# VH-VL binders against Protein ULTRAPETALA 1 (ULT1): the designs that were tried, part 15

Target 1, 237 residues: Protein ULTRAPETALA 1 (ULT1), of Arabidopsis thaliana (Mouse-ear cress) (q8gza8)
Amino acid sequence: MANNEGEMQCGSMLFKQEELQEMSGVNVGGDYVEVMCGCTSHRYGDAVARLRVFPTGDLEITCECTPGCDEDKLTPAAFEKHSGRETARKWKNNVWVIIGGEKVPLSKTVLLKYYNESSKKCSRSNRSQGAKVCHRDEFVGCNDCGKERRFRLRSRDECRLHHNAMGDPNWKCSDFPYDKITCEEEEERGSRKVYRGCTRSPSCKGCTSCVCFGCELCRFSECTCQTCVDFTSNVKA
Key: E = the ipSAE of ESMFold2; O = the ipSAE of OpenDDE; V2 = 0.75 times the mean of E and O plus 0.25 times the DockQ between their complexes.

## First folded at step 4 (VH-VL)

Design G9 (from G1 with heavy chain S103D; framework fv_ivicentamab_arm2; at its last look DockQ between E and O 0.01; V2 from the best seeds 0.00; counts 0 for: pae E 22.1 > 2, placed apart)
Fold by OpenDDE, look of step 5:
Structure G9 (fold): chain C 237 residues (1-237), chain A 118 residues (1-118), chain B 110 residues (1-110)
Amino acid sequence: as target 1 above (237 residues)
Amino acid sequence: EVQLVESGGGLVQPGGSLRLSCAASGFTFRSYAMNWVRQAPGKGLEWVSIIYAGGSTDYASWAKGRFTISRDNSKNTLYLQMNSLRAEDTAVYYCARDFGEYDYFDYWGQGTLVTVSS
Amino acid sequence: AYDMTQSPSTLSASVGDRVTITCQASQSISSWLAWYQQKPGKAPKLLIHKASSLESGVPSRFKGSGSGTEFTLTISSLQPDDFATYYCQQYNSYSPDYYTFGGGTKVEIK
């Protein structure tokens, strides 16, 4: 009878004091760490909130944008939406915490440590228990081409790739395990994000990057198979 | 030209099973996520399931456990195994290509009718 | 539940009329909305994605607009070929039901 008593790691054990000391609004709970967070809308300004980080990888945001706001236990994505942020579905970059008096995106903090780890587990747990909706779609900007690359977090390997990408501030498309990023014309068109009016038309030349992964069967870098799985968006005008 | 052709629909009794197929052509099938969407007679569209290019699958909450989506890339064919069919599963079933960038359906088949009736 | 409410369910109009269909999301979806046209006995056809981006080959009389929770599809001058049922569709990766459609709007001839 393996007492899978999930050792409720005390909030104090989640992060090193040194990691949190410069963060604003730090509260250590029984099983979570709470920090002040926010999201900036060009139209509405800053929405301020409290972010709770759990060892399970769960992130909960309690909004404090207005005295009457009763929004509680929001996901970061929900909070991003709630804030009226114009750029949607980039909560890791859009939600910020205050470190040393500066707004720092969550993606650049240690606060996503458990989230990233849990994303690896979500692929397994979705089979049995009431599948906590795992974040399945994430984007990482390429430092070479200036495009955001989509990561579908549907498997452990995908999560690992995302984790690696997120952990590298200089991440680029060529840092994918498979160095060969070649797409057929149709695949290329199919991978184009229409952020700025780019269409899937063959005549469109503005969106020229797709995210391709290795062989879906072997997933080895030496495999000559190439499959476009994820899609990209142009970040640069 | 992108083509999707569904087949395998027909009459089935409640509790029965049916397997649908969707033959794809005109594009690199293996590189795209594919979906099943159904439409009950005179009703709206309802998403059923998705299979990604990598083979991972997801299902609508109502479809989970009864429906299984799969694909054979060598045959450019998408499948939907339907089990424990109910009267409410009566619908035209469409295969639809997923445009994964913003997750909409850019190409649809003509659909195949599944009728569940005693 | 991430619901899409589409209105009206039925719209009677004449050729040349301006037609407006609305779709309301229960939660903000930014611009992550697509519109489809479906004719009787035919497959749905993509018209608009990202709330306002017109698909290739779609006539310019079709216009999508909106953001957040409110979206509209406008046909500036209804043509005979436009009599069909229209659907809005959203995607949400944080829901077990990734794709949700509006209830549809049937545009019929007056």
Scores: ipSAE 0.012, ipTM 0.506, lowest interface PAE 9.1, mean pLDDT 79
Fold by ESMFold2, look of step 5:
Structure G9 (fold): chain C 237 residues (1-237), chain A 118 residues (1-118), chain B 110 residues (1-110)
Amino acid sequence: as target 1 above (237 residues)
Amino acid sequence: EVQLVESGGGLVQPGGSLRLSCAASGFTFRSYAMNWVRQAPGKGLEWVSIIYAGGSTDYASWAKGRFTISRDNSKNTLYLQMNSLRAEDTAVYYCARDFGEYDYFDYWGQGTLVTVSS
Amino acid sequence: AYDMTQSPSTLSASVGDRVTITCQASQSISSWLAWYQQKPGKAPKLLIHKASSLESGVPSRFKGSGSGTEFTLTISSLQPDDFATYYCQQYNSYSPDYYTFGGGTKVEIK
């Protein structure tokens, strides 16, 4: 029932509220989270700036320490060098944020989550093979013929389609949202139904992932976080 | 499954050198910071060195100038070159993966023993 | 540089006992503390990070608590596999010796 219920900010999905608690300068934008950051030089003191964290893994710093710098975007490494720090190749440890009144190195915060995940996916060895996406697929049965149709649960919109189908006691093959089909189309072979979008390996974590990007415990029916509550209420509206 | 396997330990005379290796598998090695941690017999754990994904390094103050951490991303291998060894360097040496966000060690190798004795 | 003091250094206990191990930091480390278990001849195993967050696959009888300068590891009902040495490790701030470990607490069978 909040104003934000009807228009969700993509940035609000990047981190749980407790992950950002007591952090100074938090601003949630359209597709980023922004926080106050800085870097300390023995010779020049503290350089203060704003750090933006993006779901792509990009990190942008806008330095406030020089006139006209607000329009110039810096990488964390460039900001470390700009601040005059002697060891300019340790930005993860030398750039800090304020949490609970204390300077905390960036490497000791959750703010690098997307940067680290992007590094894993975009490594040189992984580029030639492409990124592998581990998602969960589910099946919904037709009320008329009993045939099962595959739904992908990989985005908010796709999960909404699946939830709508599960909530419809009269769901039919003709209601399938990904393609125009009828009960006459053949069911997916059983041997292919075992592939639910994950690799089936013991190391695959995608089979337990959920739709809510801001809550690690989130499952549709089991999650009580505000982000997940907002999502389910939007589905009903 | 993440696996770290150290090798290269052994008996060495004071003033000698050894190179330790840590073979990594089950994860994208080039994307992680890697650490060495040692443990003298009957004693506690002591951090030695870190190498970041980008190749930047740092060392415990007592190791700087004698020990060199390096990595070969094409071989998924972490190295520790130890020079000018002393009796106090006798320890089991572990390689450990840095979690990345919190700088604690989520996976450890089984260790390799270095003994510095005449 | 943050000094970590563990106590006791040795603890004798029986299966089923509740045991408590403490770590004291010389300066505030907020919640940036990890606990490790090490059995003889084996590598350390991570139990807890961020003072109280239990690692996947670690039994729920292990609980971490504390913030600032004082931290505890509690085993609510000691099992045969829990006889080991336990180490705390701070990872809060920049330091010349980045990852400072406590001296360890050996939990022995009585």
Scores: ipSAE 0.000, ipTM 0.381, lowest interface PAE 22.1, mean pLDDT 73
Fold by ESMFold2-Fast, scan of step 4:
Structure G9 (fold): chain C 237 residues (1-237), chain A 118 residues (1-118), chain B 110 residues (1-110)
Amino acid sequence: as target 1 above (237 residues)
Amino acid sequence: EVQLVESGGGLVQPGGSLRLSCAASGFTFRSYAMNWVRQAPGKGLEWVSIIYAGGSTDYASWAKGRFTISRDNSKNTLYLQMNSLRAEDTAVYYCARDFGEYDYFDYWGQGTLVTVSS
Amino acid sequence: AYDMTQSPSTLSASVGDRVTITCQASQSISSWLAWYQQKPGKAPKLLIHKASSLESGVPSRFKGSGSGTEFTLTISSLQPDDFATYYCQQYNSYSPDYYTFGGGTKVEIK
């Protein structure tokens, strides 16, 4: 449901209450569900942390392994390494959550639902699923020179960078997040522009069949723009 | 070079208690996770418990509440306190060293026999 | 709970024979499987880890293969020292399935 300010909490839609009822450390945020997690190593024993699950499939861990540890926004693989399992590369089985007082690996929990869905759909040679989940590249024009710069919309963070650039009337080439670019540098040539989801026209900027109609990846519950507000208001309670 | 020597096994009545010890030598004991694995006479191997270098522990579901694993790094010794023993607990108990990040057993002790009989 | 099914439970063979032992997991364990050898009255000895990685000092006639749910241990030319019981063990999962072992395969003289 809505929070005290009247905004929908997207995190409340991620899992049923029955799916979270036995988990320790459950907190529902704006667009995530947070639970207690940990990883055990031969050297240090248990490293405890907080895991945030996003509807995009992104997973973020904040470490609480020792007093004064301030590692934030770790991926599960980075947390596995941080906890002392540097070359294991099996974080789905090594990172655990507490369910009913028991350590349960992420691979046995519902928490990987969105991670698995995102990974499966983006790697599939399936146009209809890719068009809905994997966004095509978008372009933002510089307010000074009018040249367009390419944004890849592959993660929630990348979608947020594009969303912020679109909303900035004074956006300029020097604000481009992926490279140090000036107005003197040329636009990417058409032959090097890549679009996901539009196989018949790699340079298509306006093809509606090749763009996302709106999803939790590209819409933000904390944003007051009309597009985000409309998306949020259209979801069921 | 690496040696693990178990002791403390014996005959015990159902409901009784035993404390097993494992003396380790030839490696930096404090840096390794240690395990107990058991084997009933004529049967297969069954994992019992682990204690990590940092002191965290885990147990097989049937061992929780009855068995307690512990270690004394100053003595290079691993322990298993077994309470409320049942006939089904009759087995040779092995001390085993955890390789580390991959959690397989690279060294084993010779085992100590625990017999629970009525 | 993981089930690790090992077959056959007993195998009779002669020196020089090729022996194959199979281990099946009830769900995927990727390659996180070890093989152990146990001689009568002795502790188990690690032979292979990560399904196919031979431990130092273990003869090259031992070979592990497989991934996912089906794994095999092969002894290409059985020697007198190889008559023993062999166990597979998964280390993919934690509590309550940590270190689940197969039931064992006893290799006996024919």
Scores: ipSAE 0.016, ipTM 0.510, lowest interface PAE 8.4, mean pLDDT 78
ESMFold2 (binder alone), look of step 5: mean pLDDT 92; pTM 0.941

Design I1 (framework fv_iluzanebart)
Fold by ESMFold2-Fast, scan of step 4:
Structure I1 (fold): chain C 237 residues (1-237), chain A 119 residues (1-119), chain B 107 residues (1-107)
Amino acid sequence: as target 1 above (237 residues)
Amino acid sequence: EVQLVQSGAEVKKPGESLKISCKGSGYSFRSYAIGWVRQMPGKGLEWMGIIYPGDSDTRYSPSFQGQVTISADKSISTAYLQWSSLKASDTAMYFCARDFGEYSYFDYWGQGTLVTVSS
Amino acid sequence: EIVMTQSPATLSVSPGERATLSCRASQSVSSWLAWFQQKPGQAPRLLIYGASTRATGIPARFSGSGSGTEFTLTISSLQPEDFAVYYCQQYNDYPYTFGQGTKVDIK
């Protein structure tokens, strides 16, 4: 559980320890789970790397294929190309992890469950129970008075309104969609967060420091902002 | 175990006030939302509204806005549904249900409170 | 508001047979759809959430599918305890809305 002053991350909630027990290179980070991965090509043999799985469904690979290789934050498709498969579009079968000493394609592992969940207008998988969504109340400052206004991110519409407010450098209290608020009203902030579950397990009591890094609920395919573009591109790559 | 226990059946006359309760146990009450659902005799389920006990934020169905008040007392892990003036058309079974909060689905339900309003 | 329409209103099936229940949303609800079972005199019971994920303790014969506006609940081999009313519910946006229900009764 997170404390009120601390930074708790969602990484430890992504997979049960039993699901990761036989995988090589497991390292649980703040908002990701990292494992050793690789891709085999006839030209270069095995290219080894580290794969980070995020609750958003994002997958990032840091290449360790050769001493001094500084390829960071590759998508799985880019890593497939980097490993010597220049035109392949089968990274789910060509990128592997080590389970029980054997190379196992990503397509046959639990590591793709958040990717699969977020990449479509989503049907939730049997083992995903909210881990891709780590929501908490957020605050946006008024351009006129500088006071913070609370956005409760509990529905898709509320996420969209917060998303739009964050992208608007001239956002004002009068633009707040739920109530008529003026600059004369007092700032509301503080420890009034809703402590919701932010794990695939229904037993989770919530994580007060988690933020949503991207999911079908809070990222918009029609939006041209960098965050939405990056989410959509990475999910589909 | 997670459990929601609702108050007992009520028999009231039109114009009377009423407050029914839903007590949660076996989980962190403030971490989950509580929704209220009406079922009129022989009819289907109608979502009335929801409360997030951690900050007392409420959302109502337009059909129930102004007809009822939803509240919660997190010190005793109890949510409430209240009418200031009952109508005969309020005769129904009322369910409370726990909302996971991030998926907004109801995973556990109370047993229901039957409210009968007749002259 | 999002209107949920279930069909058929009543489905008569024999024990051991497959039952297929439909739910349509008036606009896309993505996968944010749940299915509930209600027996006479009882509270609703969660069967499926996220359109296709079985809730804890729900038998494998129950399965959900669909996305967007068209959803299906399937009971692969109907047992005597499965005769009940089934409701779909969207939780994509407020107000949350239920379908009118499908009654599954014995043929």
Scores: ipSAE 0.000, ipTM 0.439, lowest interface PAE 13.3, mean pLDDT 76

Design I2 (from I1 with heavy chain A33W; framework fv_iluzanebart; at its last look DockQ between E and O 0.01; V2 from the best seeds 0.00; counts 0 for: pae O 14.7 > 2, placed apart)
Fold by ESMFold2, look of step 5:
Structure I2 (fold): chain C 237 residues (1-237), chain A 119 residues (1-119), chain B 107 residues (1-107)
Amino acid sequence: as target 1 above (237 residues)
Amino acid sequence: EVQLVQSGAEVKKPGESLKISCKGSGYSFRSYWIGWVRQMPGKGLEWMGIIYPGDSDTRYSPSFQGQVTISADKSISTAYLQWSSLKASDTAMYFCARDFGEYSYFDYWGQGTLVTVSS
Amino acid sequence: EIVMTQSPATLSVSPGERATLSCRASQSVSSWLAWFQQKPGQAPRLLIYGASTRATGIPARFSGSGSGTEFTLTISSLQPEDFAVYYCQQYNDYPYTFGQGTKVDIK
């Protein structure tokens, strides 16, 4: 007797009723909202289609061409090209929907909410947030077999894992934090060990040099090892 | 069919205020960006800024931000360019133009409004 | 701000001859470039958009080419009505800057 009404209305959870009010062609599906959309060129006039908006940020457009519905799902950029605006490539402002009888660019609607959230999560080149700190890869040798295992030093937690492993004279392959391994696994070939991820990129703020004295992510003021002592002393000066 | 009609020429003194207009017809005025372009006597074209009348989203060239106000009244299909205190250096021809969408080109232009500011 | 530089400042050409106008951007504007014609006492008129696409009603003798930072407007056989000032404009990024203009004059 149980009803799963919530799952049947997943599309209705994407936008409030007021946000979709007066939009033409609204169809609320299981995991999407669909609306009428179009793109206009001065030469060819209006190309009309249906836009589906997904919670993942994906946008899908299906064209209504008469000889048969276009079987391919189009991105907004591909739809803009199909409508005859190949050289423009400004789909957020050239693709429109109908609200209250008026053409409204996608950039001026709520319909890009999930796309914008998805795009924001992929923003690597945001100068205000700064670049990720990048340290070269390092190796720790197993006390039992002598094999070396690669540590990535991309975050403070990863730097701490390596720091602790280097300080453990009894470190073994089974202590490797990135995978469950034993001494039976082959050691990385020497030709691959020379790659350490070091770079002197202007976009990297952290320690990126094989001769770097360190940074606040990879040196710890409470540690007594010579490398941390040297860094702490230099910063204090 | 698409037409932009600007207000008439103005002769002003330094320190006076001024508001010139650009009325659009033959299209859905609220749905297209409107831009303003300055042309000083004997000089080239300068992009001043744009407005989307539907929500008044306004973007200025850094050279003109704080120097002029761009506004629109979508109920009467009219965009405005306004100075609170004119300078002699504001003497120029001012054009409005329709932009099909953000990051697009001007496809229709008004006839221009000559503003003369002299003591 | 993307600076647009046109050359030459003035181009003297006989009717029936070919005119070639250059426009250079201070950084890449891809294909987001327009060309305008302006006659004395008139508003500018759109000729070319997207670097190479003629606007509706523009005669075939006008053609545009280029991408990135270098663009060219070519008038293959000048007519009397083509003597005017020509401007390029980038619309790749805010603000949408114009070049300073090239005057095409009767030789």
Scores: ipSAE 0.012, ipTM 0.500, lowest interface PAE 8.7, mean pLDDT 77
Fold by ESMFold2-Fast, scan of step 4:
Structure I2 (fold): chain C 237 residues (1-237), chain A 119 residues (1-119), chain B 107 residues (1-107)
Amino acid sequence: as target 1 above (237 residues)
Amino acid sequence: EVQLVQSGAEVKKPGESLKISCKGSGYSFRSYWIGWVRQMPGKGLEWMGIIYPGDSDTRYSPSFQGQVTISADKSISTAYLQWSSLKASDTAMYFCARDFGEYSYFDYWGQGTLVTVSS
Amino acid sequence: EIVMTQSPATLSVSPGERATLSCRASQSVSSWLAWFQQKPGQAPRLLIYGASTRATGIPARFSGSGSGTEFTLTISSLQPEDFAVYYCQQYNDYPYTFGQGTKVDIK
């Protein structure tokens, strides 16, 4: 039984109550809506997980069938492969949610609304020029405790938090809004600072898909730093 | 109970406009795609296109692009198939069906609307 | 577009006998194939999706198999209500395409 009052957060604006009413596992966060999801394979049966939908069109899955997946956010395609469908590129059909007690593929649901809106902006000719959904993980040193804190750069908000942290020479992790890894957490000792993880792999050392020199997610038009100015001037000119 | 109920049979002359309907009930209409399928007399099935009523995202078969307009009004749980100028070759049974959208299949079908275009 | 070819065009079978229907794709559609049944004056009814998964409420006598370009629908013990036209449909690529149909009629 939860106690929440004054909840008019961004997540509550993504979908109307009527659109979510038939779905199982609905939880509204600050900037996302979460539902129960899964993927079925003939060999392994049902892999159950949680799906978060963001206003940017980003989709993150936390697998509950494999211990240790909680720290690394999976894309729906990665979750499809993880669940035993290695040859498939049909995650929209193969990843399901529960609606009215039924397994319903994501492609059948309102949950792809923001994903589809984002995708509509990319024609086949300029898909390679589109905004990156995935950036490799980056670390910023905390001035309070001296430890490095992981930024997973999967959403525009996480990119903004990282950008702000990099620009603040006195940054401390108490300003970090997510509580999964904090200065007091023993789990922070297990952080993979040697490897810059990404949605392809938590131990990714860097690849052409996750090393970014600038995109709409990680550059900000209101920022006066050289990298943001250079990106904005090149896009606008 | 999921149901798709289509409008009644139409008899038209070449050059006339027509708009037929498909009304969904028993489910969240705006959350599911609606596809349209043509079946000419004595012939097989032809996919025409799909629409997601929630945002009117519409995709057409190349054979039907520019020939018809697919639309939806989510406030009354109704999808539409429209011709600005009918031809005798448009004589067919037209089915609507609930669809997943990208890379998926039809799970519930309307009863069909017979359109007859004759001079 | 992917062309779907069904064979035979017509199949005459006695009640209680096995019916085997074939569907061939002009290029690979992986497992993204559905089978539909259509009776005279009625809308199509989904039987099988994903080449081999029976839709809810479909009797066990209906089974699908195949992948890539070659697909089969089998009705193990044909009942009087099974006399109909059967269509395969690929949903691997746009536009979606249907086969021309196989008519299963009584011998």
Scores: ipSAE 0.007, ipTM 0.427, lowest interface PAE 8.4, mean pLDDT 77
Fold by OpenDDE, look of step 5:
Structure I2 (fold): chain C 237 residues (1-237), chain A 119 residues (1-119), chain B 107 residues (1-107)
Amino acid sequence: as target 1 above (237 residues)
Amino acid sequence: EVQLVQSGAEVKKPGESLKISCKGSGYSFRSYWIGWVRQMPGKGLEWMGIIYPGDSDTRYSPSFQGQVTISADKSISTAYLQWSSLKASDTAMYFCARDFGEYSYFDYWGQGTLVTVSS
Amino acid sequence: EIVMTQSPATLSVSPGERATLSCRASQSVSSWLAWFQQKPGQAPRLLIYGASTRATGIPARFSGSGSGTEFTLTISSLQPEDFAVYYCQQYNDYPYTFGQGTKVDIK
């Protein structure tokens, strides 16, 4: 049982205290930083909420717009919509935090640093494939079967494996140390939500396509009959 | 493994000064807040204050402001709680604990230091 | 300061039974509430943070719920090692404040 204890980056390490000191409603969780946020509608006024920032680049908003609002774990875009903002699809500019007593758009804060990093990585890898959901996962082409294989980057060890694969011009998918993983498994989907650029929202279905890896005959990493098998399923985002 | 080790039990007289210590290990000491909690005999927990060792930013409970001094030496990964003049009412168990941030929870605790102040 | 009030003061429960502990805040603390367990002669141990998230290594029988001003710690099936004093703490605002504690003893 590989203790995939993803090194939960402590929330305290996400931002320097100096970066957060002027922000209102700062709270530090185990693996996130939370701040007070809001969105202004000309019609409905200010919707106030709590924004959680994760090292994965995930952003999660808990709405406090009205007493009894049950909206939890919203994406910034979903929160923007929920707030009734007239100009939709600009959540980076429309969602604000309070810094020094003033409303400051998220785009002008340090809070998006992880989000932007995750997005850039996705854009570089996926320029060849259409506007697909950006995954934090990386892909390496197999020199044996020619297919791109997914690497999880949840732990230092996984990162090392990816690094090694990238450094090997003759890398083969048979060198991949992971057991068979399918997108039908809850653990895989959960992992994607946490580490692969998917939101932590309970309503999140993952990306529109799910790539799986494994041996068709068994799930054992030591299996000598490893076969490159792609499991692609369409998931409604 | 994260550990907080506190100094040993103290027996003092009223009017004496005291400084007790809490040493952290197994993590970046300068990057986490350290707090102190008082527990009087047979009573509940009382939050005293916290310090960030990286820059020595310190937050006190109003009830303990001016009554104690919280400090830290990040070079030796040690936090301190000190009294200039002890009172009998200071008799208690004192715990240090690690906090993730300014507004967070205590996840690791020291074993406690018993301070007894008696004539 | 935010006053935290726990109830009951003492809860007598038989092994294997469900225990429910309450914590009330004098004002909203959102979800910034932690639960601690303290056994005699030991330091407190973190059980729950963020009102509902179990700390690492905490058994599944422990669960936290609530938001705002009302919070609950539930032990689904009390084990012999669970007899202790439990404290809630808010960390929404300075100073952080603890409840007075609930003692869970054996019936």
Scores: ipSAE 0.000, ipTM 0.504, lowest interface PAE 14.7, mean pLDDT 80
ESMFold2 (binder alone), look of step 5: mean pLDDT 93; pTM 0.944

